# Miniprotein binders against q9bqp7: the designs that were tried, part 2

Target 1, 240 residues: q9bqp7
Amino acid sequence: VPQNWFPIFNPERSDKPNASDPSVPLKIPLQRNVIPSVTRVLQQTMTKQQVFLLERWKQRMILELGEDGFKEYTSNVFLQGKRFHEALESILSPQETLKERDENLLKSGYIESVQHILKDVSGVRALESAVQHETLNYIGLLDCVAEYQGKLCVIDWKTSEKPKPFIQSTFDNPLQVVAYMGAMNHDTNYSFQVQCGLIVVAYKDGSPAHPHFMDAELCSQYWTKWLLRLEEYTEKKKNQ

## First folded at step 2 (miniprotein)

Design s4c
Amino acid sequence: SPEEVFERAVELIKKLGDPKERAEIARALAELAKETGNPELLRKAAEIVLELAKETGDPEVLRELAEVLRLIAEISGDPELKEKAREIEEKA
ESMFold2 (binder alone), alone request of step 2: mean pLDDT 84; pTM 0.822

Design s7b
Amino acid sequence: SIDEIIEEAKSGDEKALELVEKLLEEGRPEDAARVALAVIKETGNPELVAKVAELLVEHGEYEIAREIVEEAVKITGDELQKLLEEIRK
ESMFold2 (binder alone), alone request of step 2: mean pLDDT 72; pTM 0.629

Design s8b
Amino acid sequence: DPELEEIERLIREGNFEEAARRILELAKKDPSLVEEIVRLLIENGRPDIAIRVVEEAIKQGDEELLERVIELLREHGFEEEAERLERL
ESMFold2 (binder alone), alone request of step 2: mean pLDDT 74; pTM 0.635

Design s8c
Amino acid sequence: SEELEEIERLIREGNFEEAARRILELAKKDPELVEEIVRLLIENGRPDIAIRVVEEAIKQGVDPELLREVIELLREHGFEEEAERLERLG
ESMFold2 (binder alone), alone request of step 2: mean pLDDT 73; pTM 0.625

Design u1
Amino acid sequence: SPLEELLKRIEELLKEVERLLKEAEELYKKGDPEKALELARRALELAEEAARLAEETGNPELIRRAAELILRAAELILEIARLAKGDEEKAREIIEEAKRLLEEAKRLAEEA
ESMFold2 (binder alone), alone request of step 2: mean pLDDT 79; pTM 0.778

Design u10
Amino acid sequence: SKRIVVEIEAPDPELAREIAERAAELAKEHGLKVESVRVEGNRVVIVIEAPDEEALKRFLEELERIAKELGVRVRVRIEE
ESMFold2 (binder alone), alone request of step 2: mean pLDDT 80; pTM 0.758

Design u11
Amino acid sequence: MTKVVVRIEVESEEEAREIAERAAELARELGGRVVSVEVRGNEVIIVIEFPSREEAERFAEELRKLAEELGARVEVEVLEG
ESMFold2 (binder alone), alone request of step 2: mean pLDDT 80; pTM 0.752

Design u12
Amino acid sequence: DEVTVTVELRDPETGEVIARETVTFKSTDPEEIVKKAIEIAEKLAKEHPGARVVVTVTYKGKTFTFEFESPEELKEKLEEIIEEIRKGDPEEARKLLEEALK
ESMFold2 (binder alone), alone request of step 2: mean pLDDT 67; pTM 0.614

Design u13
Amino acid sequence: GRTVIIVITTDPEIARRAVELARELGARVIVLVEGATEEQVEEIAREVGAEEYHRVESPEEAARLARELAEKYGADLIIVYTD
ESMFold2 (binder alone), alone request of step 2: mean pLDDT 68; pTM 0.552

Design u14
Amino acid sequence: SKVLVIVITDDPELARRAVEIAKELGAEVIVLVVGASEEEAKRIAEELGADRYFRVTSPEEAAELAKKLAEEYGADVIVVFTDDPELAERVREAVPDAEVIVI
ESMFold2 (binder alone), alone request of step 2: mean pLDDT 70; pTM 0.632

Design u15
Amino acid sequence: DPEEIVKKAIEIAEKLAKEHPGARVVVTVTYKGKTFTFEFESPEELKEKLEEIIEEIRKEGGEVTVTVEIRDGERVIARETVTFKS
ESMFold2 (binder alone), alone request of step 2: mean pLDDT 79; pTM 0.756

Design u16
Amino acid sequence: SLEEELRRLAEEAIRLAEEGDLEEAARLLIELARLALETGDPELVRRAAELIVRVARIAGRPELVEEAIRVFEELARRNPDPEIREIAEEAIRRLREL
ESMFold2 (binder alone), alone request of step 2: mean pLDDT 79; pTM 0.760

Design u17
Amino acid sequence: DEEELRKLAEEALKLAEEALKLAKEGKYEEAAELAQKALELAKELNLPPELIEKIERLLEEAKRKAAEAKGDPELLKEAEELLKRAEELARKALEEG
ESMFold2 (binder alone), alone request of step 2: mean pLDDT 59; pTM 0.470

Design u18
Amino acid sequence: SPLEELLKRIEELLKEVERLLKEAEELYKKGDPEKALELARRALELAEEAARLAEELGVRVEVRIEGDRVTIRVELPDGRVIEFEFRSP
ESMFold2 (binder alone), alone request of step 2: mean pLDDT 74; pTM 0.637

Design u5
Amino acid sequence: SPEEELLKRAEELLKEAERLAKEGDPEKALELARRAAELAEEAARLTGNPELIRRAKELARRALELAVEAAKKSGDEELIKEAEELLKEIEKLLEEA
ESMFold2 (binder alone), alone request of step 2: mean pLDDT 75; pTM 0.706

Design u6
Amino acid sequence: DLEELLKRAEELLREAEELAKKGDYEKAAELARRAAELAREAGNPELERRALELAARLLIKAGRPEEAARLAEEAARLAEELGLDELAERARELAEELRKG
ESMFold2 (binder alone), alone request of step 2: mean pLDDT 81; pTM 0.772

Design u8
Amino acid sequence: GPLEELLKRIEELLKEVERLLKEGRPEEALELARRALELAEEAARLAKDPELIRRAIELAARAIELALKAGDEELAKRALELARRLAEELGLPELIERLEELERRL
ESMFold2 (binder alone), alone request of step 2: mean pLDDT 72; pTM 0.638

Design u9
Amino acid sequence: DEKIRVEVEIEAPSEEELEEIVRRIEELARRHGGRVEEVRIEGNRARIRLEGDPEEIRRFLEELRELAERLGVRVEVRIEPDDPERVKELLEEAERLLKEA
ESMFold2 (binder alone), alone request of step 2: mean pLDDT 72; pTM 0.649

## First folded at step 3 (miniprotein)

Design A1
Fold by ESMFold2-Fast, scan of step 3:
Structure A1 (fold): chain B 240 residues (1-240), chain A 86 residues (1-86)
Amino acid sequence: as target 1 above (240 residues)
Amino acid sequence: SPLEELLERILELLFEVLRLLEEAEELYKKGDPEKALELARRALELAEEAARLAEETGNPELIRRAKELIERAKELIEEIERALKK
């Protein structure tokens, strides 16, 4: 499908602050829907190499930890990531209240890792908020929309346990970010335009997080790849 | 075990090669062929290392995957080098 039929950016929108914009970041709940999520599309259209690496990694971990140990490990990684996102939502929210405060998990090192990036984040417009691309028929739940170094970005927070990073969640990150961006730019629940992305990889040991900034041109390049993944997903569903 | 460490290293190399190739392709598409070439050449070096280690294990799937990445890296390098001649 030609990119010019489904552009990532919406010419009807501005990225400038509007006086009518709410002072509190938007948080639209994700509804259960027959419309596929970004993560489902990506998971069901992984390349042969991605599938191979994920399955080999899984087998290696099971060999090392046992089946129950692997399940516990992946559950702990998920929980740490969940707590990290909850902590970031609270830190970035003007309400100054944590939904579920757990000091042990909130101070796991990931928050320390991301401190130097947070000092450059301001103007938060959305947190843990649902997006839907009505025309392309997909939905998602984005982490954050805020200004990073003066540029309005879709920001995706990732956790990494350096010795054993979760391969699947890191590999498709740019596609995930631009999919959310395109959806938000065409979602009537939002009034602004996002043209940049930021992937922040935070480390368990508190080592400085790595920011991967994506300018408008790079976002457009990944948008084309996302459209191909979405088309592949749609074709696979037709052929069932 | 030494074998487990070797398999883990091979998987790490294969993942890094994929990341570098993806980044190189994006840089090339956005008009930075010199940086793209640099990353593609790094990817080739790591893919060749992964292939060497995979051959040591005798695992045909790992060997095949590593060789596929070597071929992908070589094709990208050749494409970028052709563009730079212009």
Scores: ipSAE 0.000, ipTM 0.213, lowest interface PAE 13.8, mean pLDDT 79

Design A1p
Fold by ESMFold2-Fast, scan of step 3:
Structure A1p (fold): chain B 240 residues (1-240), chain A 86 residues (1-86)
Amino acid sequence: as target 1 above (240 residues)
Amino acid sequence: SPLEELLERILELLFEVLRLLEEAEELYKKGDPEKALELARRALELAEEAARLAEETGNPELIELAKFLIEYAKELIEEIERALKK
């Protein structure tokens, strides 16, 4: 399949700041329907190697923690991630009012971990916002769209617990970011063009977060791989 | 693409690392610490290579998994070495 038929970047949109862009970050709610999400497409198209690694990781963790301990661990990781995203939305939204509970969230190790990254983030345009690619027929909920070191990025915030990393997305975070990017660039609810991605891995102990910047060329390379995963998903649905 | 080839190579390395570590742990539990140590050291070598390659991809999950396997290998090596010293 010719990948040029579905470009990641929209030639009708500028990557420069637009005066008509809202001064308040967009937060379009995700409407759940039969259209597949980015996460579902990725989970349904894992390679045999990815599935094997996940199964072995789960078995190892269960051996170490016990079955109840593993369930507690995975629940805790999920809640920590959710609270981290809530805290970041509060920090990055000028409309949020800080309350006693919000102050406690802002004191977490994960928030300390990302402080140096946040100093380079400005011009927030979207927070916890839904995207849909009308032509390719998929949806997603992105974390953040903002300028990082002067470049407009889809930013994905991740939490990591050492030494027990949670590998929920099966190594597909760059694919997730470019899928959101391509959807946003072709979503009529948005008027701007995003050409870069940023994945930020925050650590529970407050050690400095790792920023993984994806330039336009790298995004284009991952976009090609995302299109192959989406095609595989579509083919599997035809056979159900 | 070069990126796809790199990702495949990293996944193959991580798969082999996990296999070697599991085999080393079983050998250690069955009373063969010398062979277990040999496999654990090989696993560490491959895990460090996987970590280096993972950093080139910018994929945080691969980087974090490789770092986890490095720590797992180092911890297992230290345990086996202590047993051999005794």
Scores: ipSAE 0.013, ipTM 0.358, lowest interface PAE 8.3, mean pLDDT 81

Design A1q
Fold by ESMFold2-Fast, scan of step 3:
Structure A1q (fold): chain B 240 residues (1-240), chain A 86 residues (1-86)
Amino acid sequence: as target 1 above (240 residues)
Amino acid sequence: SPLEELLERILELLFEVLRLLEEAEELYKKGDPEKALELARRALELAEEAARLAEETGNPELIRDAKLLIEWAKILIEEIERALKK
């Protein structure tokens, strides 16, 4: 149980679109400062099990690829993920002129992997957009807010490639989603309420992506765990 | 959803397997191979259950991770069993 509990949902907000809402998806730029990001908080509060998994994965990879090979592999995985996110932002943006010259990004196996998920995505409200929780004092950059099968969701796009340890990513993915959700619901730059999450795992070989939907109840459960991680982060900062 | 419940159960099983294997290794290093073997065998049982459930999801990463933990448990069990024979 967290010492400083705060609600994930904002009772003053609705998930229904208003006439005053922008016709194009919001893209608030991330302002870098001393305020911790969601990813920073999660990285610095990993469990013993998560640290163990990550270390074993690194050791295995270094054994197989060598130190230089491991660095090259990690850089390539990061670059592929970045390109995948750029392609998705382009695809989901309603402005065709902004997609010009992005044809190479649109032809990856990862994009093929998510086609069936994209068919169920509509009503995009935010893309690559900054969120800040002014009360809890953290920031983040979310991938997408859109309706998935009629439900307004914070959507997080993930790439999966062997031998990356999926367990490590999966344990913190729900926390990342709800942290963005709670921030957005209390961020004055946004007027709507999000109550659901979606984690989409895309595959390099084009195999169908796996959607992991999180309803309001599940989001509330993970929100409590996120508050504990945030509290742990704050305590560690005091002791440095 | 049924898929969400299944995924959460798989993650709980994988987490418990990791905890048991980590504890088993520590007990083995501290000179308690009998208890280490007991925990490692329990970890194998749970890892095999996680693998079965992971295959029902069709998620190749969960299937791979569950199989990796099965292999780790088997290697640890064999190592401890060899030590106990002496």
Scores: ipSAE 0.000, ipTM 0.188, lowest interface PAE 11.6, mean pLDDT 79

Design A1r
Fold by ESMFold2-Fast, scan of step 3:
Structure A1r (fold): chain B 240 residues (1-240), chain A 86 residues (1-86)
Amino acid sequence: as target 1 above (240 residues)
Amino acid sequence: SPLEELLERILELLFEVLRLLEEAEELYKKGDPEKALELARRALELAEEAARLAEETGNPELIEEAKELIELAKFLIELIERALKK
């Protein structure tokens, strides 16, 4: 089998963060485009197994909560996730001073859950920032790029009601992380190279978040799987 | 990774169990309880294997899904067996 034509890492970029990068985290706005987003590609190319699990989850929740209760539940989960991401952006941004009222909004079980992870996060380079892979033609909005335990990572913050102690339990999250990484490494708006990923699963009850660190080898493995999903998406789009 | 391969195998088993149970129910409704029973028993076997493997992962969602399918398979088997005895 020939080598992969689209590498996740950019050979023209340093393995170390560029010291001349701005001290303020980048926040490139998401540009409206016909180019598909990472989340759209993943949603349109779910495996039969993923579709099965999603349908089973929906059936179980509807049986327990009713249809109206299920809609309210999913709306609340979305709102909690949005607030969690807004809180993390505020905490990690060096440009913003935490206001007393803002701090009241940031006091949640999810924020308590990630405290031990945040202690190991430094050198923030990007927050809520758009990425585009110029050659593969996809876009995304990543949560955070920062050093975790001394290694520059694409960090994805997730909320969960149930424990996710294994990376496999996060399903497409590794694919999302490497898709953002590959895009950033080939996006002219960024000058540094990211080789590691981190998925942080936070819990509403404040129990310690589970960090899933992805080294360069693991990122390369998931990158191959992401390329297959992107190819599947392109083929499906061609047939529509 | 070995854990990723294990997860993929569990999901494959769970999907096949659902497919077999749906086919068994269709056959039962169409008046072929003997074939329905054969498929339902196969579904139970695969669901029990999925549950065993799910416990090795420690994933509570997979464990719960596998156990629910075991109970569904057992229910369908009992229903078909009672019909065959009549």
Scores: ipSAE 0.000, ipTM 0.217, lowest interface PAE 11.6, mean pLDDT 79

Design A1t
Fold by ESMFold2-Fast, scan of step 3:
Structure A1t (fold): chain B 240 residues (1-240), chain A 86 residues (1-86)
Amino acid sequence: as target 1 above (240 residues)
Amino acid sequence: SPLEELLERILELLFEVLRLLEEAEELYKKGDPEKALELARRALELAEEAARLAEETGNPELIRWAKMLIRVAKDLIEKIERALKK
């Protein structure tokens, strides 16, 4: 797919504050259909190196923890991530919008880790909300759209047990963020323009989270790479 | 996503395994073929196990990559064994 014909930003949308913005963050439910998700596209277009690393890690962990220990570890990682996202959604949503949540969800090292970042987050527009790129035909479920230090961002919350001080260490996360951004900018369920991304890596021990801010130029660069991954996915599906 | 989270943890933990092949080659260059052979044989064992796991997943990329690493490890082992026979 030609990059110049499918821009990440929608020229018909403004990045200016909109007086008609809803007081409650949007939460469009993700609906099942044949349209591929961002996650599926990225999973099916992993490099040989990424695929190798994934399998080697599984083998290493099974050797150290045993089969049952490995399954327990991966389940725990998923549960920690799920709880972290639930806690963030609760913190960022108006209390009248969400049901009361367990206080234990709000008292974790990961939540302590992101406190500094949360101080700079305001104007929440969307939480755990579905996006669809109507022309490129892919869908996704983004974590959050809010202003970070005054700039409207697609924000993706990540948990990590080890430091990730450079954006290069966040793997395909930049591609995920720009895929959501491009979809939202071309989704009729939304009326605003997002030009920036933010990947926030929270740490289990409560160490300060690392924010990886992506300006419009960086987002455009990763958008080009996302379009290549999407094209690769489409070609693989035609050849099955 | 949970998958991206796993990929991040995988990258950190697996460099220890990837380093085995690099360390074996370096040890061989530095004149420690016995230790190089130990690491290369361990790398082969892990590569063969990876091939079994890859076949379980049915992922053609994984299968192809694992088989390539088996060949690389076997070639290195053969090279080191020939040097030790002298």
Scores: ipSAE 0.000, ipTM 0.125, lowest interface PAE 15.5, mean pLDDT 75

Design A2
Fold by ESMFold2-Fast, scan of step 3:
Structure A2 (fold): chain B 240 residues (1-240), chain A 86 residues (1-86)
Amino acid sequence: as target 1 above (240 residues)
Amino acid sequence: SPLEELLLRIWELLEEVYRLLEEAEELYKKGDPEKALELARRALELAEEAARLAEETGNPELIRRAKELIERAKELIEEIERALKK
């Protein structure tokens, strides 16, 4: 259990799937400040196993592609992910002009991969939007908050070249999702309650994306692990 | 550490097993049961290897996942074999 426990869900907020507030913006821009981001906390508190797996993957790729080839590969993966997120924001946005601007992105294999999941997504409440946990002092930029099969979810879109059929294969992604959820539930810029998560892994060849749904109980379990990572980060920061 | 290398190898095997099973199911649906059976049998072999390695770690999560994939592979093989006998 973490020494400084805080709940993931906000008892002052509605957990009804169809609750809406017209004053809540779809997108709040992320501003960089001294408060750590979810991504930074996770990167700075990786387990010895995660560090080993990352280093081994990196060494294997450098061996296969060369140092310059590895840099090009990682740059291309980043660019593809960025374009995929831009396309999804465009598709889910109510703005037709934005969809027209990103037309070329809508034809990618990654977008084909997620079509069957998008059919079950509605009631979008946030897109590429900043969240801040006022009490726990961390920030993040979440991809999407929308109803998936009738349940309001924090949705995280991922691209992968290899199949990721198990949630365990997504490593820290469940922690990232619940960190965003907890922040949004306690961020004064939002008025609703999110209790579920969804990690969607899309494939370049258009193969059907793998959805990893996280119910409220699973989210609570990962939230405890996130609090431990945040505590570890805070302790390491004090010792520097 | 040797344990960390073993854990990586197990996850790589489990991911490959899942890929093979997905491909086998797709081939079976498309009307290629012989190719599907070949891939499903390969998936079973790799799943059994993953289970053996998982047991060496004593990790109950990995053992459960490997056993689930073994059962999935066996079920698919039985289904395809029954279809081929018709």
Scores: ipSAE 0.000, ipTM 0.246, lowest interface PAE 13.5, mean pLDDT 80

Design A2p
Fold by ESMFold2-Fast, scan of step 3:
Structure A2p (fold): chain B 240 residues (1-240), chain A 86 residues (1-86)
Amino acid sequence: as target 1 above (240 residues)
Amino acid sequence: SPLEELLLRIWELLEEVYRLLEEAEELYKKGDPEKALELARRALELAEEAARLAEETGNPELIELAKFLIEYAKELIEEIERALKK
């Protein structure tokens, strides 16, 4: 899949707000099971090095915590991440039904971690919203589309107990972000253009979250890598 | 067999490389770029050594993993060196 046949940015779209833009953030439900998701494509096309590192991490954790302890640990990490995303959705959009839950979650270390990032976030256009690339045939559920320091971004919120100061240490997170961006830019449910990405890594102890900003050029570079992963997925499925 | 022992040794080297890179990142985050750079450079040396051994075995998984870690280490070194010039 040549990058020039399937560009990440849509030349017919603007990143500027217009009068027809909704005042309430979009939240389109994820519906289709047959079309592969971004996460499935990435999981099915992990490089041998990524698989090795993940398996070695699992082995080390199981040795440290035991099998039951590892299961409890991973379950707790998942639950904390889910609650973090729910709190952020509530904070970034008026959501009356989540008020009490939101107050409780505001005291978590993860929410404290992202406070300085949230001060620079405005103009929220989508939250927990489904995207589909109609011609490349993949879907995804993105966390947030909003302006960060005046630039419209696909924002992905991550929780981590391990510090991740460099973008390369986030494995496939940049690919996930650009996959959502490319899909949204070519999804008829959306009318605007996104050209930047932001990966925010929040920490359990409340230490300041690390923002990894991706400008248009960096997004284009990762888009090329995403297209290669998508091609690999398609060929792998075809040969099975 | 001697080949199996060599393959396991290469995997152990690659695991050590990963561990050094993780520690380097944490030191850099905590404001110790000089020590971070030392560990990242050591990781690069070991990754290059592992890559040479992996190529001798012809094992594609180890070759790819070693190349990944070499690129990872180089990017980290460049970032830390850039920070030290500010």
Scores: ipSAE 0.013, ipTM 0.252, lowest interface PAE 8.5, mean pLDDT 79

Design A2q
Fold by ESMFold2-Fast, scan of step 3:
Structure A2q (fold): chain B 240 residues (1-240), chain A 86 residues (1-86)
Amino acid sequence: as target 1 above (240 residues)
Amino acid sequence: SPLEELLLRIWELLEEVYRLLEEAEELYKKGDPEKALELARRALELAEEAARLAEETGNPELIRDAKLLIEWAKILIEEIERALKK
């Protein structure tokens, strides 16, 4: 689908704070819609190469850990990721009561990893919030929208274990961010414009997290790729 | 592989849930709320099963997708139930 027909940025939207913008970060729940999620589209349109690489990584890990060991490892890695997201939502929400100490200890390495990034995050506008692109007919649940080093970003928090890094579809992370951005920019529940993305990879051992900043041009480039994935999804659904 | 079988099962469940919710929405719009409600309730059951399995893997993307479908099913069920009562 031509990018010019479906731009990522909304020319009627402004980057500037609006007087009617809520002082509390938005957390929009899902509306009554029958449309695919960003994660669904990406999951069903993985390239043959991505599928092969994921399978090969899985086979290698099973050889190293055994099947039960791999299952336990995978469950622990992803559960820690879930707890990390919950902690970040709590930390970034001004009304949130501090989480239980025991729960925080299980993910303290990731929280320590991201501290230097959090120091540059302010002006939180949305947390764990639903977005919908009415024209392109897809929905998503984004992690965070906030200013990073003075620029309003869709921020996506990722976790990684340095000793045994999970081979994620890194190619899909930028697509996920721009898909949320495009949806938010065309969602009537939001009044502002987001033009930048940020992918933050936090490490279990507390090593400094890696921020991957995406400027407007880079977001536009990945938006084109997201539109192709969405088109591929639509074609698969049509031919089912 | 147990993990491979688990991931395939989760993907199959999420696919089926999406299909059921899409069909339920269409039936509701077409004026068949009783059948729509039946399909939406089945979708919720499968979505909750997918969420349980996704939690077993810990994969945050699968968990989010399952939660999204659970909320969708609940909203649709509530809407249809309200329409049937009134």
Scores: ipSAE 0.000, ipTM 0.119, lowest interface PAE 17.8, mean pLDDT 78

Design A2s
Fold by ESMFold2-Fast, scan of step 3:
Structure A2s (fold): chain B 240 residues (1-240), chain A 86 residues (1-86)
Amino acid sequence: as target 1 above (240 residues)
Amino acid sequence: SPLEELLLRIWELLEEVYRLLEEAEELYKKGDPEKALELARRALELAEEAARLAEETGNPELIEIAKDLIELAKRLIEYIERALKK
């Protein structure tokens, strides 16, 4: 799919704050649909290298923990990630539109890890909000859209037990971010333009989170790669 | 068979490359960039050998995996080298 036919940025939208933009962060619910999600597309089009690394990791963990231990470990990691996202949504929401606060969620090491990043986050426009690309027919649920150091970003919060000091170690995370960005920029439920991305990797022990900022040029580069993954997914569906 | 022995050697090399890259990242985090660089460079050498052997098999999946690991090793080396020059 040629990128010039499906641009990531919408020329009809302004980069500047609009008076018609909602004062409360948007939270559009994700509707169950036959339209593929960003995560489904990425999972179904993993590279051979990614599949190899994931399978290698699984085998190592099973050897260390046993089958049941591995299941418990992965369930715990999933639960911790869910609680982390719930805490961030609560912290960044200006109103009690979310469920009751859980003091334990606000005290986690992951929340301590992201404090220095949160100090630079303002102007929250969307939280845990659904996006859909009207012409490319994919959906997603993004974590956050807010200004980071004065620039409007799609922000994706990740938890990790290992440090990720360079963006390549996050593999598909940049593709996920630009897929959400392109969808939001072409979704009629939103009126603003997002041109930057931010992947924040938080650590359980409270050590400082690593921010991976993506400027407009980098987002455009990853958008081209996302379009290739989406095309691959579509072709696989035609053949199966 | 000779082919089976070659395939096993390639997979052994790919697994060792993956292990070395993970250890290099951990060493870098622990504040030992010199040791991390040493392991990352070793990973690159093994990844290049795996790519050479994969090419002999004509297996496009193995060639792709080896090339991906070569690129990962090169980027990690570049990152650590830049950090050491600061």
Scores: ipSAE 0.000, ipTM 0.180, lowest interface PAE 12.5, mean pLDDT 79

